VHH binders against p53848r504to814. Designs and how they scored, part 13

Target 1, 311 residues: p53848r504to814
Amino acid sequence: TYIMAIFNATPDSFSDGGEHFADIESQLNDIIKLCKDALYLHESVIIDVGGCSTRPNSIQASEEEEIRRSIPLIKAIRESTELPQDKVILSIDTYRSNVAKEAIKVGVDIINDISGGLFDSNMFAVIAENPEICYILSHTRGDISTMNRLAHYENFALGDSIQQEFVHNTDIQQLDDLKDKTVLIRNVGQEIGERYIKAIDNGVKRWQILIDPGLGFAKTWKQNLQIIRHIPILKNYSFTMNSNNSQVYVNLRNMPVLLGPSRKKFIGHITKDVDAKQRDFATGAVVASCIGFGSDMVRVHDVKNCSKSIK

## First folded at step 4 (VHH)

Design za11 (framework vhh_ozoralizumab_d1)
Fold by ESMFold2-Fast, scan of step 4:
Structure za11 (fold): chain B 311 residues (1-311), chain A 120 residues (1-120)
Amino acid sequence: as target 1 above (311 residues)
Amino acid sequence: EVQLVESGGGLVQPGGSLRLSCAASGFTFSSYDMYWVRQAPGKGLEWVSEISPSGGSTKYPDSVKGRFTISRDNAKNTLYLQMNSLRPEDTAVYYCVKDWTYEGSSFDPRGQGTLVTVSS
């Protein structure tokens, strides 16, 4: 199981007219400490660099500001002689194709796209041009301002007909036996599959893609728990659909799955915590559940707590 | 501890009006966007309206636009929803929600809601 450590570059880190270089050095030192802590217990670590908070109706940083915040830091990490470069995997948290393109130039390995290509139609072309890059295809609905309002999964509409569904592992109950109880995970899988087909049609290769069902994005607290429980279904799911006047087989079987439960609001609901930092204690238990149900990667704020949960 | 307590629901005939209230405590009310959402019997959550921290910006889906008005009184830590020209399809439990997180979108109604039934 891989650990992906979240590192948010603060809005004030790249102040024009201030000590810009000192801000980058400070962030680099924090990342070096994070990597050393993780590598004490694991053979590799993934650092996921992001420039800003995501929430409904939040004002997003401009593309230029996002580049200013993230790209120099990624370059500094790759140029560091204090890090075992063969053991540090770099990810950038962005939905913008131009940001992804710049990050690839300075040595990023993974593009972590919360929108699955929905927010920027040029994203798949950038990934296809760089076959050595891994792409995290995450599930959401709508955009940053609307996604919290689109959590109704019984009313499924893709504009295309699903012809047939399959669950392939014989140790899992037949799909027909579980149909009424699996509407949410099947809808999530079908919507991921639609984005997967768009990526493949644009030249992205299957081996570049890992999937993230998007805990906390267009989902209620109960739905987040249901997704975690149903990861085995997602990892064994395939279906056929009509797309662009052709029948397409969409196979999500055995794709790597990333889950990011860290400090999500639904953990606070379960434990009745209101402070995101207080949720770190409970996050360890949820991470253990994600791994137990088949998550291949976990995305966390507190690497030490996550490491203790992995046995 | 965040608490949201909804009130003002009841039984009304089509074409009637109701004003819902939500009393907020346990957080700095004036600093957060607030939302009204509803859940009709046997259905999922549906967004009804949202309002900025100052009250200067509001948004509505087409289903209620022109009929519902969201407002807030930051001095009283209270959120309101004025509902006019009510229709049978407006029948639902209505919840007020503080929907802020720096890690992305999630929905968690904090109160028990208030039932609005529109029928003759």
Scores: ipSAE 0.000, ipTM 0.121, lowest interface PAE 19.8, mean pLDDT 73

Design za12 (framework vhh_ozoralizumab_d1)
Fold by ESMFold2-Fast, scan of step 4:
Structure za12 (fold): chain B 311 residues (1-311), chain A 120 residues (1-120)
Amino acid sequence: as target 1 above (311 residues)
Amino acid sequence: EVQLVESGGGLVQPGGSLRLSCAASGFTFSSYDMYWVRQAPGKGLEWVSEISPSGGSTKYPDSVKGRFTISRDNAKNTLYLQMNSLRPEDTAVYYCVKDLTFEGSSFDPRGQGTLVTVSS
């Protein structure tokens, strides 16, 4: 199980630390400390650098500003002699193909795309041109301003283009009996699979792709819990669909799955916590469930408390 | 920006029918789940029905299932609630709502509502 630690390279707009985030040396020192904390508990760590907020309804930084915030920092991390480079994996949290191109030039290993290529049609071409890059294909709907209002999943087992679906080691008749209970995860799997096929059609390789069902993006708190419970279904899910007079088999089985439950509002809803830092403690319990249900990577704000739950 | 205007309420006898309408503007109506919620005198908000963006999926609580039907006309940006076999306990202000299903959703009404009174 890999730990992906979140590092926000965004300044606080309300004067709660603006200059600190603008100083690359200070940010690098924070990352060194974070890496030391993670590597005390694990053999490697993934640092996920975010230069733009992906929270629903947030105001988006410009592409130029996102590059200014994230790219110099990634370069500084890669050039640091104080970090064990063989144990530090770098990810950039971006849905913009131009930002991804710049990050790849300075040594990023992973592109973490909340939109699964929906927000920037050139993303898959960039990933295909760089077969050494890992791509996290996340599920969402709409865009940043609309995604949290598109959380209704049609109460049907199959989408318009879907011909058959399968769950490995599960009787299809038993799946039919569970339709009301598994509609959400199956719809999410079908929509991920559609994006997966588009990525493959654009030249992205299966071995580059990790699947992220997108906790908190186009989902209610109850739906987030249902997704966590049903990760085994997603990890064993496949289906066939019609595409341009041919039937395509979409196999999501055995693909690595990333989950990011850290500081999501649904954790606060369950525990009655109102503060994001209090949710970090509760996140440890949820992360243990994610791993128990088959998550291969977890994305977190508080590495120490989360890592204790993984042991 | 978002404007929701409910209409069609009124006084009706037990066993009667009413059709409520909600005219929506200021957002892409066809992209959102839509809801009817109601508030009876002295009580909290109660979910009454929901409909998917395409209109292909609808849900109801047991209290109205089989009596109420939600529908939408995306070309006219209008939501409807057909209410049959009305009962005195259906007396309430009915509200048209967007955004019920996002993370942290609540039953916050967006319009003025339309009053339905079921009485002899």
Scores: ipSAE 0.000, ipTM 0.116, lowest interface PAE 19.1, mean pLDDT 71

Design za13 (framework vhh_ozoralizumab_d1)
Fold by ESMFold2-Fast, scan of step 4:
Parts: sequence; structure tokens; C-alpha cells
Structure za13 (fold): chain B 311 residues (1-311), chain A 120 residues (1-120)
Amino acid sequence: as target 1 above (311 residues)
Amino acid sequence: EVQLVESGGGLVQPGGSLRLSCAASGFTFSSYDMYWVRQAPGKGLEWVSEISPSGGSTKYPDSVKGRFTISRDNAKNTLYLQMNSLRPEDTAVYYCVKDLDWEGSSFDPRGQGTLVTVSS
């Protein structure tokens, strides 16, 4: 199980109100410390650099500003002699194809796209042109300003193009027995699968793709907990649908799954509004649950506590 | 900045009713799921109801289902909780909560809450 550490290169991420957001040396020093914490217990770490907040209803930075914040930092990380480059994997958190293209030029390994290509139709072409790049295909609905209005998953129906669905695994084979309890994860799986097929049709290869059910994107905190519990269903999920006047089999089975459960508000709910030390313990417990339910990668703010949990 | 102001609590006998209100400001109220949560003396936060942005979908735990009704008035930026057939175990400070900000601090009701005491 891999740990993906979040580093937000936005003004609000710095204790001095963003005074140092353009100071690459200060940001690099923070990343070096973050890597030290992770590598104390693990052989490798993934750093996920975000230059634009993807928080629901946040004001979006311009593409130019996002590039200004993220690309020089990624370059500085790759050029650092203080980091064991063979143990540091770089990811950029962006839904913009032009930002992804620039990040690839300076040594990023992973494009982490919260939109699964929904926000920028050119994303899949960029990923297809770079077969060495891993792409995290995340689930959401709408856009940054509307996604929280679209967290309604109570009326389940197979989409018009979807003919049949399957859950593969002797212990969870009986989908009908779990029908009402699995509406959310089935909708998420079908919508991920639709984006997956579009990526493949654009030349992206299956081995490039990791899936992320998108905790916190078009979902309430209760739905986030339900998704974590139902990861085994997602990892054993497949269905058939019509695409380009042909029936295709969409197989999400055994795809690597990333989960990002480590947000302070989400953790605070689980810990019953307790102090920071108790929240750190609970973060580890949630990460352990994600791993126990089949997550292959976890995306976290609290790297030190989570590193101990995944060992 | 998000502000939530709860009101409507008080002392009520078992079997009684109360209607709680929450006045919201500082965000687009109609765009968010809203929740009522409570904290009984010496206990942690407990979820008691959830309502979708349009008000078309509501959810309740078994402990209050059939007794409590959540509703909202998006034109007035106000959330309500109608509590019927109150029991001593419903005694708690009640808070309204905007849907969790995925990058925010803990799941923390920002207001002072409103105290509901169910006792004779």
C-alpha cells in the first residue's frame, strides 16, 4: 500500500497567509520534511502537489497562476540533492490538460485528476501521448461550483446504455441481497466505468489508470463512509454497456484504488469533535480501514500517523 | 465565513414536542446538504438528521426515525427540526451543521447550539 502525501501550493496552505507561496525554497524545505516523515517508516512516498484548490465551491485559480505555483516547485523537487529521487514519486493534482502537459515536462509521474477528464476534454489525449504516466481517474459530478448539489444517489436505475452488472467474488456475488445498501457504490462504479471507456477510446492504456471513488466530491460525509465500506464491491465490479454502436464489457476488477479519507472535518466527525491528538489517532484508524477494505493507495494530510498505520 | 445560529430549545416533559431553528449565513444555503447533530452530557456528537439541498431527500437514524422531521426554507436560509414524542435520552445540545468541507477542520458545529432537556 502506497502513501500519497498532499502538498497544497495555494496561498491558504501557508501559516503566514500565503506570504511564501511563490517562495520555492521554503516550499521545498516543507516537502523535504514531509518526505523525511514518510520515509522514516516506508521505502517510498508519493507527493501530490496542488496549485489550485479543488475544494467544493472554492474560487479557482487561473491556469497561468496554477502553472506558476506548481510547475517550478515540481522542477525544484526533481532537482533536489537532499531527496532520494528513487524513493520519491511525484503527482500533480490538476484537472487541466495544459497544466498536466507542463508537469510531465518537468518530471511528474502521476496526474491526479479529480474530474476523470470531465472538466477538460483534452486530458485523455495528453495522458495517451505519455504512456509512462499514471493517471488517477476520480469520480465526481458537475463542476466545482455544482458538485455538492449532485450528491443525490437514492434513486438507482441502470443507465440507458448499461445492460447488466456483476459483482465478482464468492462472498459478495449476490448483488440483489445488497441492492438498497449498494446504490451509491454501484452508481459511482458505473460513472467511473463510463469515464474509463472514454479514456481507453482516446488511447489511454488500462495499466496507466488508477481509480478514485472521489471521497468528498459530489458526496456527503455519510456517503464517504459508505464508499469506504464498499471498496470490495468496487474492486469486484463490472458491467456491460453500449459504446460506439457496440456492446463493451467494462471491467473495474483488480484496478488499483486510491482513497483520500484524511480531511480534518471528516476525521473530526469520526472522533466526536475531539482534540488534535485524538484526531491523529483516528486518521490512522480510517486509513487502516481503507487498506483493510482493499485500498491500494491512500491520499492523506497526516503522513506521519498514516505511515505507521500502513506498515 | 459560515455562521449558523440555533434556537428553539428548552425544558419539555417526556412525550412533548419542540421545533428547533437554525439561521444560516455566509454561504449559499440552497447548495448544501444540512444536518442536525446533538451532544448529550458526557457523550460525543451524534447525527440525528440530514436533508438534501432541495429538501427532496431526508435521512434519519433509527433512534429518531418517525419522531423527528427535518425541513428547510431556502428563501429564508433557515433549517428546522420538528421533534415529537421526546424521550429523556433526547436530552442534548442540538447543533445545525453545513455539509462537511473536505479540506476544513474537524466536523465541528460552529454555533453555540440550543439545549433541549427532556425531564419531569
Scores: ipSAE 0.000, ipTM 0.143, lowest interface PAE 14.4, mean pLDDT 72

Design za14 (framework vhh_ozoralizumab_d1)
Fold by ESMFold2-Fast, scan of step 4:
Structure za14 (fold): chain B 311 residues (1-311), chain A 120 residues (1-120)
Amino acid sequence: as target 1 above (311 residues)
Amino acid sequence: EVQLVESGGGLVQPGGSLRLSCAASGFTFSSYDMYWVRQAPGKGLEWVSEIYPSGGYTKYPDSVKGRFTISRDNAKNTLYLQMNSLRPEDTAVYYCVKDLTYEGYSFDPRGQGTLVTVSS
């Protein structure tokens, strides 16, 4: 199971009284510490650098500002002699194709796109042009300002037929009995599958793609819990789509899955914790559950607590 | 700036047909997916159809599959929705939507919608 540690290269200062943002050397030192903490218990670590907030209703940084915040830091990480470069995988959290292009030039391995290509239609072309790059295809709806209003998942999956069994040695009648309880994950799977086919049609290769069902994006806290429990369904999910007069088979089976439950609001609903730091302890338990249900990668803020849970 | 203007709605009897149009400007129309969505009285937004940039791939929810056909004319920057065998439950304001954008797409300033009423 891989650990993906979140590093926010945003305007919040960690080094002084809030008048200056942390300089690149201070940020690099923080990243070195994160890597060493993770590598104490794991063979490799993924650092996910974010230069722009994807939080619902947040004000978006300009493309130029996002590049200014993230690209020099990624370059500094790759040039560091204090990091075992063969054990550190670099990801950039961006939905912008131009930012992805610049990140690839300075040595990122992964493009983590919260929008699954929805926010920038040129993204898939960039990924296709770089077959050595891994792409995380995340599920959401709408955009940053509207996604919190689009958490209604009832119509699309209800018209779908089960193309493969979700449980080994399960009768068709038993699979039908699961339909009402699996409407959410099937809707998410179909919407991911549609983005997946668009990526493939644009030249992206299946081996480049990881799936992220997007905990906390266009979803209520109860829906986030349902998704975690139904990861095995997503990992065994396939369906057919009609395209003109042809049927297109969409196979998501055995694709790697990333989950990012770290400090999400729904953790607070479960534990009634108000402070995000206090939620880190509870997040460790949820991370362990995600792995138990088949997550191949977990995205976390507090590496120390989550590393203990993954062990 | 992106501009979308819907037209073609009206009153029609059950079993009738209508063709909606959407005139697009302010972006390279042929490079983007286009969608039709609708909002019935007292209900939320419902996705109705999707079409890829080339027009070679289309998708529909079960509720309209076989009855509605989405198409596009990239030379004219125009999106269409052919609606056949209309039912009272198809009554809604219909909107065309450009592929979702990070610019904080707002339905109100980008498309006025066109009202479709299916009633005897």
Scores: ipSAE 0.000, ipTM 0.133, lowest interface PAE 18.9, mean pLDDT 71

Design za15 (framework vhh_ozoralizumab_d1)
Fold by ESMFold2-Fast, scan of step 4:
Structure za15 (fold): chain B 311 residues (1-311), chain A 120 residues (1-120)
Amino acid sequence: as target 1 above (311 residues)
Amino acid sequence: EVQLVESGGGLVQPGGSLRLSCAASGFTFSSYDMYWVRQAPGKGLEWVSEISPSGGYTYYPDSVKGRFTISRDNAKNTLYLQMNSLRPEDTAVYYCVKDLTYEGYSFDPRGQGTLVTVSS
């Protein structure tokens, strides 16, 4: 299981509240400490740098400001002699193709896109031009301002273009006893699959892609819990769809799955805690559940507490 | 070099049966999912069936479910498709495919295929 540590390079990010907004040297020192602490317990660490808040309904920084906040920091990390470069994997949290392009130039390994290419139609072309780059294809609906209103999955018939669905593992197929509860994960899988087809159609390679069902994006707190429980369905999911003279078979099986439950509001609903920092204890328990249900990577704010749940 | 050789096609009357075979070489057959796909005249490729490496799990689209059965003999590196209750719309060139392409949503038939014609 891999751990992905969040570093917010924003003045008012959702779980850090601007705590890490500082000059490059100070931010680099914070990242060096974070990496050293993580590498004491793990053989490698993934750092996910965010220059723009992706929190639902947040005010978006301009592309220029996002670049100003994130790109010099990524460059400083890669140029640091205090970090074992072979053990530090760099990710950038961005939905903008121009930001992704600049980050790739300075040594980022992963593009973490909450929109799955939905917010920027040029994203897939950038990823396709860089076959060494890993891309996290996340599920959401609408945009930053509208996604909270689009968390309706129960009343949806499976899309008209979808002909047939398959769950590869027969044990998982027996979750048909939970028919109404699996509509959510199946809808999420189908929508991820549609974005996946578009990515491949634009030249992105399957080996570049990790999938993320998008906890907290276009989902209620109860739906987030259902997604965690049904990760095995997503990991074994495939479907077919009509395309004029051809039938397209979309296979999500064996793709790595990332989950980011850290300090999401739904954890506060479970524990009745409203303070994001105070959700660290509860987040550890949820992370353990994500790993138990088959998550290949977890994205967290507090590496120290979450590391104990992986060990 | 991956080689797949399909055989067993032919002319059959509606309601009839045919058994297709695919002889595989150049890879560890028992380690891969195998597929049957078909291409009707003037149409694109259509997925017909999938079988897991062990043969324990099989999948079919509604158009052939209950009529076609996919199976494999890992000791002989051979894939089979038993086709029953054949219909005119089953007329196509049938190909066996080793897993999906690296892209994961299309098939890459490498063999010559075997023609199945269903007509009176």
Scores: ipSAE 0.033, ipTM 0.536, lowest interface PAE 8.0, mean pLDDT 75

Design za16 (framework vhh_ozoralizumab_d1)
Fold by ESMFold2-Fast, scan of step 4:
Structure za16 (fold): chain B 311 residues (1-311), chain A 120 residues (1-120)
Amino acid sequence: as target 1 above (311 residues)
Amino acid sequence: EVQLVESGGGLVQPGGSLRLSCAASGFTFSSYDMYWVRQAPGKGLEWVSEIYPSGGITKYPDSVKGRFTISRDNAKNTLYLQMNSLRPEDTAVYYCVKDLDYEGSSFDPRGQGTLVTVSS
């Protein structure tokens, strides 16, 4: 299982009526510490650099500001002699194709796109031009300001374009007998598959793609728990659909799955805002559940505590 | 060169049964998912069944679930479809299809297919 550590390259505090940012040297020192902690328990670590908040209803940084925050830091990480470069994988958390393009120039390995290409139509072209780059295709709906209102999942995710659906596995066939209870994961899988096909049609290769069902994006906290439980369905899901006057087979089976359950509010709903020690334990339990249900990568804020659950 | 040869079709009365076969060659049969798809007169291709490489896992659309059974004999490189309780709407040319080389591919049958006609 891979660990992806979140590093926010955003304003760290307000001071004297304004915001200030940590300098590159301080941020690099923090990243060195994160890498040291992760590499004590793992052979490699993924650092996910975010220059812009993607939280629902958050104010978006400009593209220029996002570049100024993230690109120099990625460059500094790659130029550092204090990091074991062969064990550090770099990801950038961006939905903007121009930011992705700049990050690739300075040595990023993964583009982590919460929108699955929805927010920037040029994203797939950038990924296709760079076959050495991995792309995380995440599920969401609408945009940053509207996604919280779009958490209603029906039986008609892609309408008349869907021809057949199937789930492959004896145990999962029993879950499929609870058809009404799998509407959410089937909708998510269908919408991921639609974005997946568009990526492939634009020249992106299957081996570049990891899928992320998007915990916390266009979903309630109860829906997030249902998705975690139904990861085995997603990992064994396929369907046929009509596209460009042809019937197309969409196979999501055995694709690597990333889950990011590391949200304090989400955990707080589960633990009822109990103290920090109990929240840390609950976070570890959720991570263990994600891995137990088939997650190949987990995205976390606290690497040290979550790493103990991945044995 | 991948080769798939379907057989076993014919004319059958409503409520009857037929068993289709597909002889596979030119690839490691036991390593691939196999599918049955059909094409009714004047219609496009429609998925009918899937079977995993080991033969232990199968899936069907609601239209044939409980009536059709897919199976395979990896030692003989042969795929089967047992069709029971046949209906006029099951009338179609049936094809077997190898697992796709990549996602986004159409169901493109390479064999000649076998015709199943259900009528009185």
Scores: ipSAE 0.000, ipTM 0.116, lowest interface PAE 19.7, mean pLDDT 74

Design za17 (framework vhh_ozoralizumab_d1)
Fold by ESMFold2-Fast, scan of step 4:
Structure za17 (fold): chain B 311 residues (1-311), chain A 120 residues (1-120)
Amino acid sequence: as target 1 above (311 residues)
Amino acid sequence: EVQLVESGGGLVQPGGSLRLSCAASGFTFSSYDMYWVRQAPGKGLEWVSEISPSGGSTYYADSVKGRFTISRDNAKNTLYLQMNSLRPEDTAVYYCVKDLTYEGSSFDPRGQGTLVTVSS
């Protein structure tokens, strides 16, 4: 199981004198500390650099500002002699193809796209042009301002293009017995699959793609728990659909799955706003559940506490 | 019901200072990221600043970096924006916004806003 540490670029000084002295050097030192903590328990670590907030309803930083925040830091990490470069994997959290292009130039290994290519139609072309790059295809609906209004997965109807569904090699013996209970994960899988086929049609290779069901994006906290429980379904899910006037088999089986349960707010819902120490325990328990249900990668804010649960 | 009440705006000379406040109620304030956004006359919304639930991490738009300071008092359920070295281009209605990720709510409603006018 891989651990992906979230690093928000451009943490600002709390003081009125807001003086930032070589912010990149300070941020690099923080990343070195994160890597040391993670590598004490793990063979490798993934650092996910974010230059723009993707939280629902957040105001987006400009493309230029996102580049300014993230690209110099990624370059500094790659040029650091203090890091075991063979054990540090770099990811950029961006839905913008131009940001992805710049990050690739300075040595990023992974493009972590919350939109699965929905927010920028040129993203798949960039990924296809760079077959050495891994792409995280995440599930959401709408855009940053509307996604929370689109958390309605209660319909029995599958997408109009979906013809047949399959769930194989799980403890779930018959899909028909559980159809009503699995609408959410099946809809998420179908929508991921539709984006997957578009990526493949644009030249992206299957081996480049990880899938992320998008905890917290177009989903309530209760739906997030349901997704975690149903990861085995997603990892064994396939279906047929009509695409470009032909029937296509969409196979999500055995694709690597990333889960990002590391929002303190999400965990606060589960623990009902208990003490910070209990929130740390709850975070560890949620991470352990994600791994236990089949997550191949977990995206976390607190690497040190979550690492105890990952082993 | 989530309620956000902004205050502290007014008319100020270029180079002056103002401190904005946002009184929050109806939710567990200490569990949410908070934001300041603004809308200048005839323009769209612009993100100004963000603060983490604990207050340990703060972020600023380039246009205000080094001049504005976001802070929060979780015991008082209050968000603040200290604005120094104000410029005419800072003239806008300022809004306090809660991270609505797990509430299923829209970007609206934000509070009524507080008007900041920077002029000679």
Scores: ipSAE 0.000, ipTM 0.129, lowest interface PAE 16.9, mean pLDDT 73

Design za18 (framework vhh_ozoralizumab_d1)
Fold by ESMFold2-Fast, scan of step 4:
Structure za18 (fold): chain B 311 residues (1-311), chain A 120 residues (1-120)
Amino acid sequence: as target 1 above (311 residues)
Amino acid sequence: EVQLVESGGGLVQPGGSLRLSCAASGFTFSSYDMYWVRQAPGKGLEWVSEISPSGGYTRYPDSVKGRFTISRDNAKNTLYLQMNSLRPEDTAVYYCVKDLEYEGSSFDPRGQGTLVTVSS
C-alpha cells in the first residue's frame, strides 16, 4: 500500500488554525523531513503538492497563483540532493490542465484531479500526451461551490455486475433492500466509469489511471462510510452503458483505488473529534479499514500515525 | 432558504415521555437524511438520532438506544423524536439538523431548538 502525504503550499487557513505559509526553503525542509520519516518505514513515498484548496466551498486561487505556489516547490524537490529521488514520487493536486502541464515540465509523476476531468475539459489531452504520467480520476459532481448540494444518489442503470449477482443468488423481496444499500456505490462506479471511458477515448491509457471515489466530495458523512465498506464492490465493478447508438462495456475491475479519509469530517462524527488535527489518531484506524477493504493508496496528513496502520 | 422549527420540549419528571417535532421548509425534505442533536448546559453538541430520507434506516448512540425513536412524515415535511424513559442527563436544548452535506461542517443547528428539562 502506497502512502501519499499531503503538503499544502497555500497561505494560512483560518479553519485549519495555524499552518503558516512559508518560503520555499522552509517548505522544502519540511518536505525533506517528511520524506525521511516516511522512508524509514516504507520503500517509497508520494508527496501530493496542493497550491489551491479543493475543499468544498473554498475560495479558489487563480491559475497564476496556483502555479506560483506549487511549481517552484516541485522543481526544488526534484533538484534536492538531500532526497533519494528514486524513492520520492511527486503528485500535484490540481484540476487545471495548464497547472498539470507546468508540473509535468518540472518533474511531477502524478496528476491528482479531484474533478476527474469535469472542471477542465483539456485535462485528458494533457495526460494522453504524457504516457509516463499517472492520473488519479476522482469522483465528484458539480463544482467546488455546488458539489455538496448534489449528494443525492437515487437512480442508476441496471444490468451491472451487482444486478447479475443479485438475480441469481437472492430472493426477490431481498433484492430491493440490497438495491437500496448499493445505490450509492453503483452511482459512483457508473459515473467514474463514464469519466474513465471519456479519458480512454481521448487517448489516456488504462495503466495511467487510478480511481478515487472521492470521500468528502458530493457526499454526506454517512455516504463516505458506505463507500469505504463498498470498496470491494468498486474493485469488481462493471456495467454496460449506451454511448452514441451502441452499447459500451465498462470494466473497472482491478483498477488501483486511492482513498483520502485523513481528517475528513465524517471521522469526527464517529469519534466526536471536532478538531481536524486531533483526528489523526482516529484516521489511522479508518486508514486500516480502507486497506482491509482493498485500498491500494491512502492520502494522509499525518504520515507518522497513519504509517502504524500501513505495514 | 432552509428553515427548521423545533417544538415539543418542556419540563418532565424522570421516567416521563416527550415528543419533539421539527417543521421543515425551504428544501426537498424527503431527499435528505435528518438528525436530532442536543446540547446540555455547558457541553458541546451531541448527536442523538439519524433517519434516512425514506425513514427505512434509523441510527442511535448507545446513550439513547431503546428509549428514543426518530421518525418522519415526508407528506407533512415534519421530523419527530419520541423520547421515553427520560433521565436527568437528557436535559438539553434539542435541535433538528439537515444532513451534514459539507466537508468542514459540524452539527450546527440553524433553528432555535426546543428545551427539554428532566428534573426530580
Scores: ipSAE 0.000, ipTM 0.165, lowest interface PAE 12.7, mean pLDDT 75

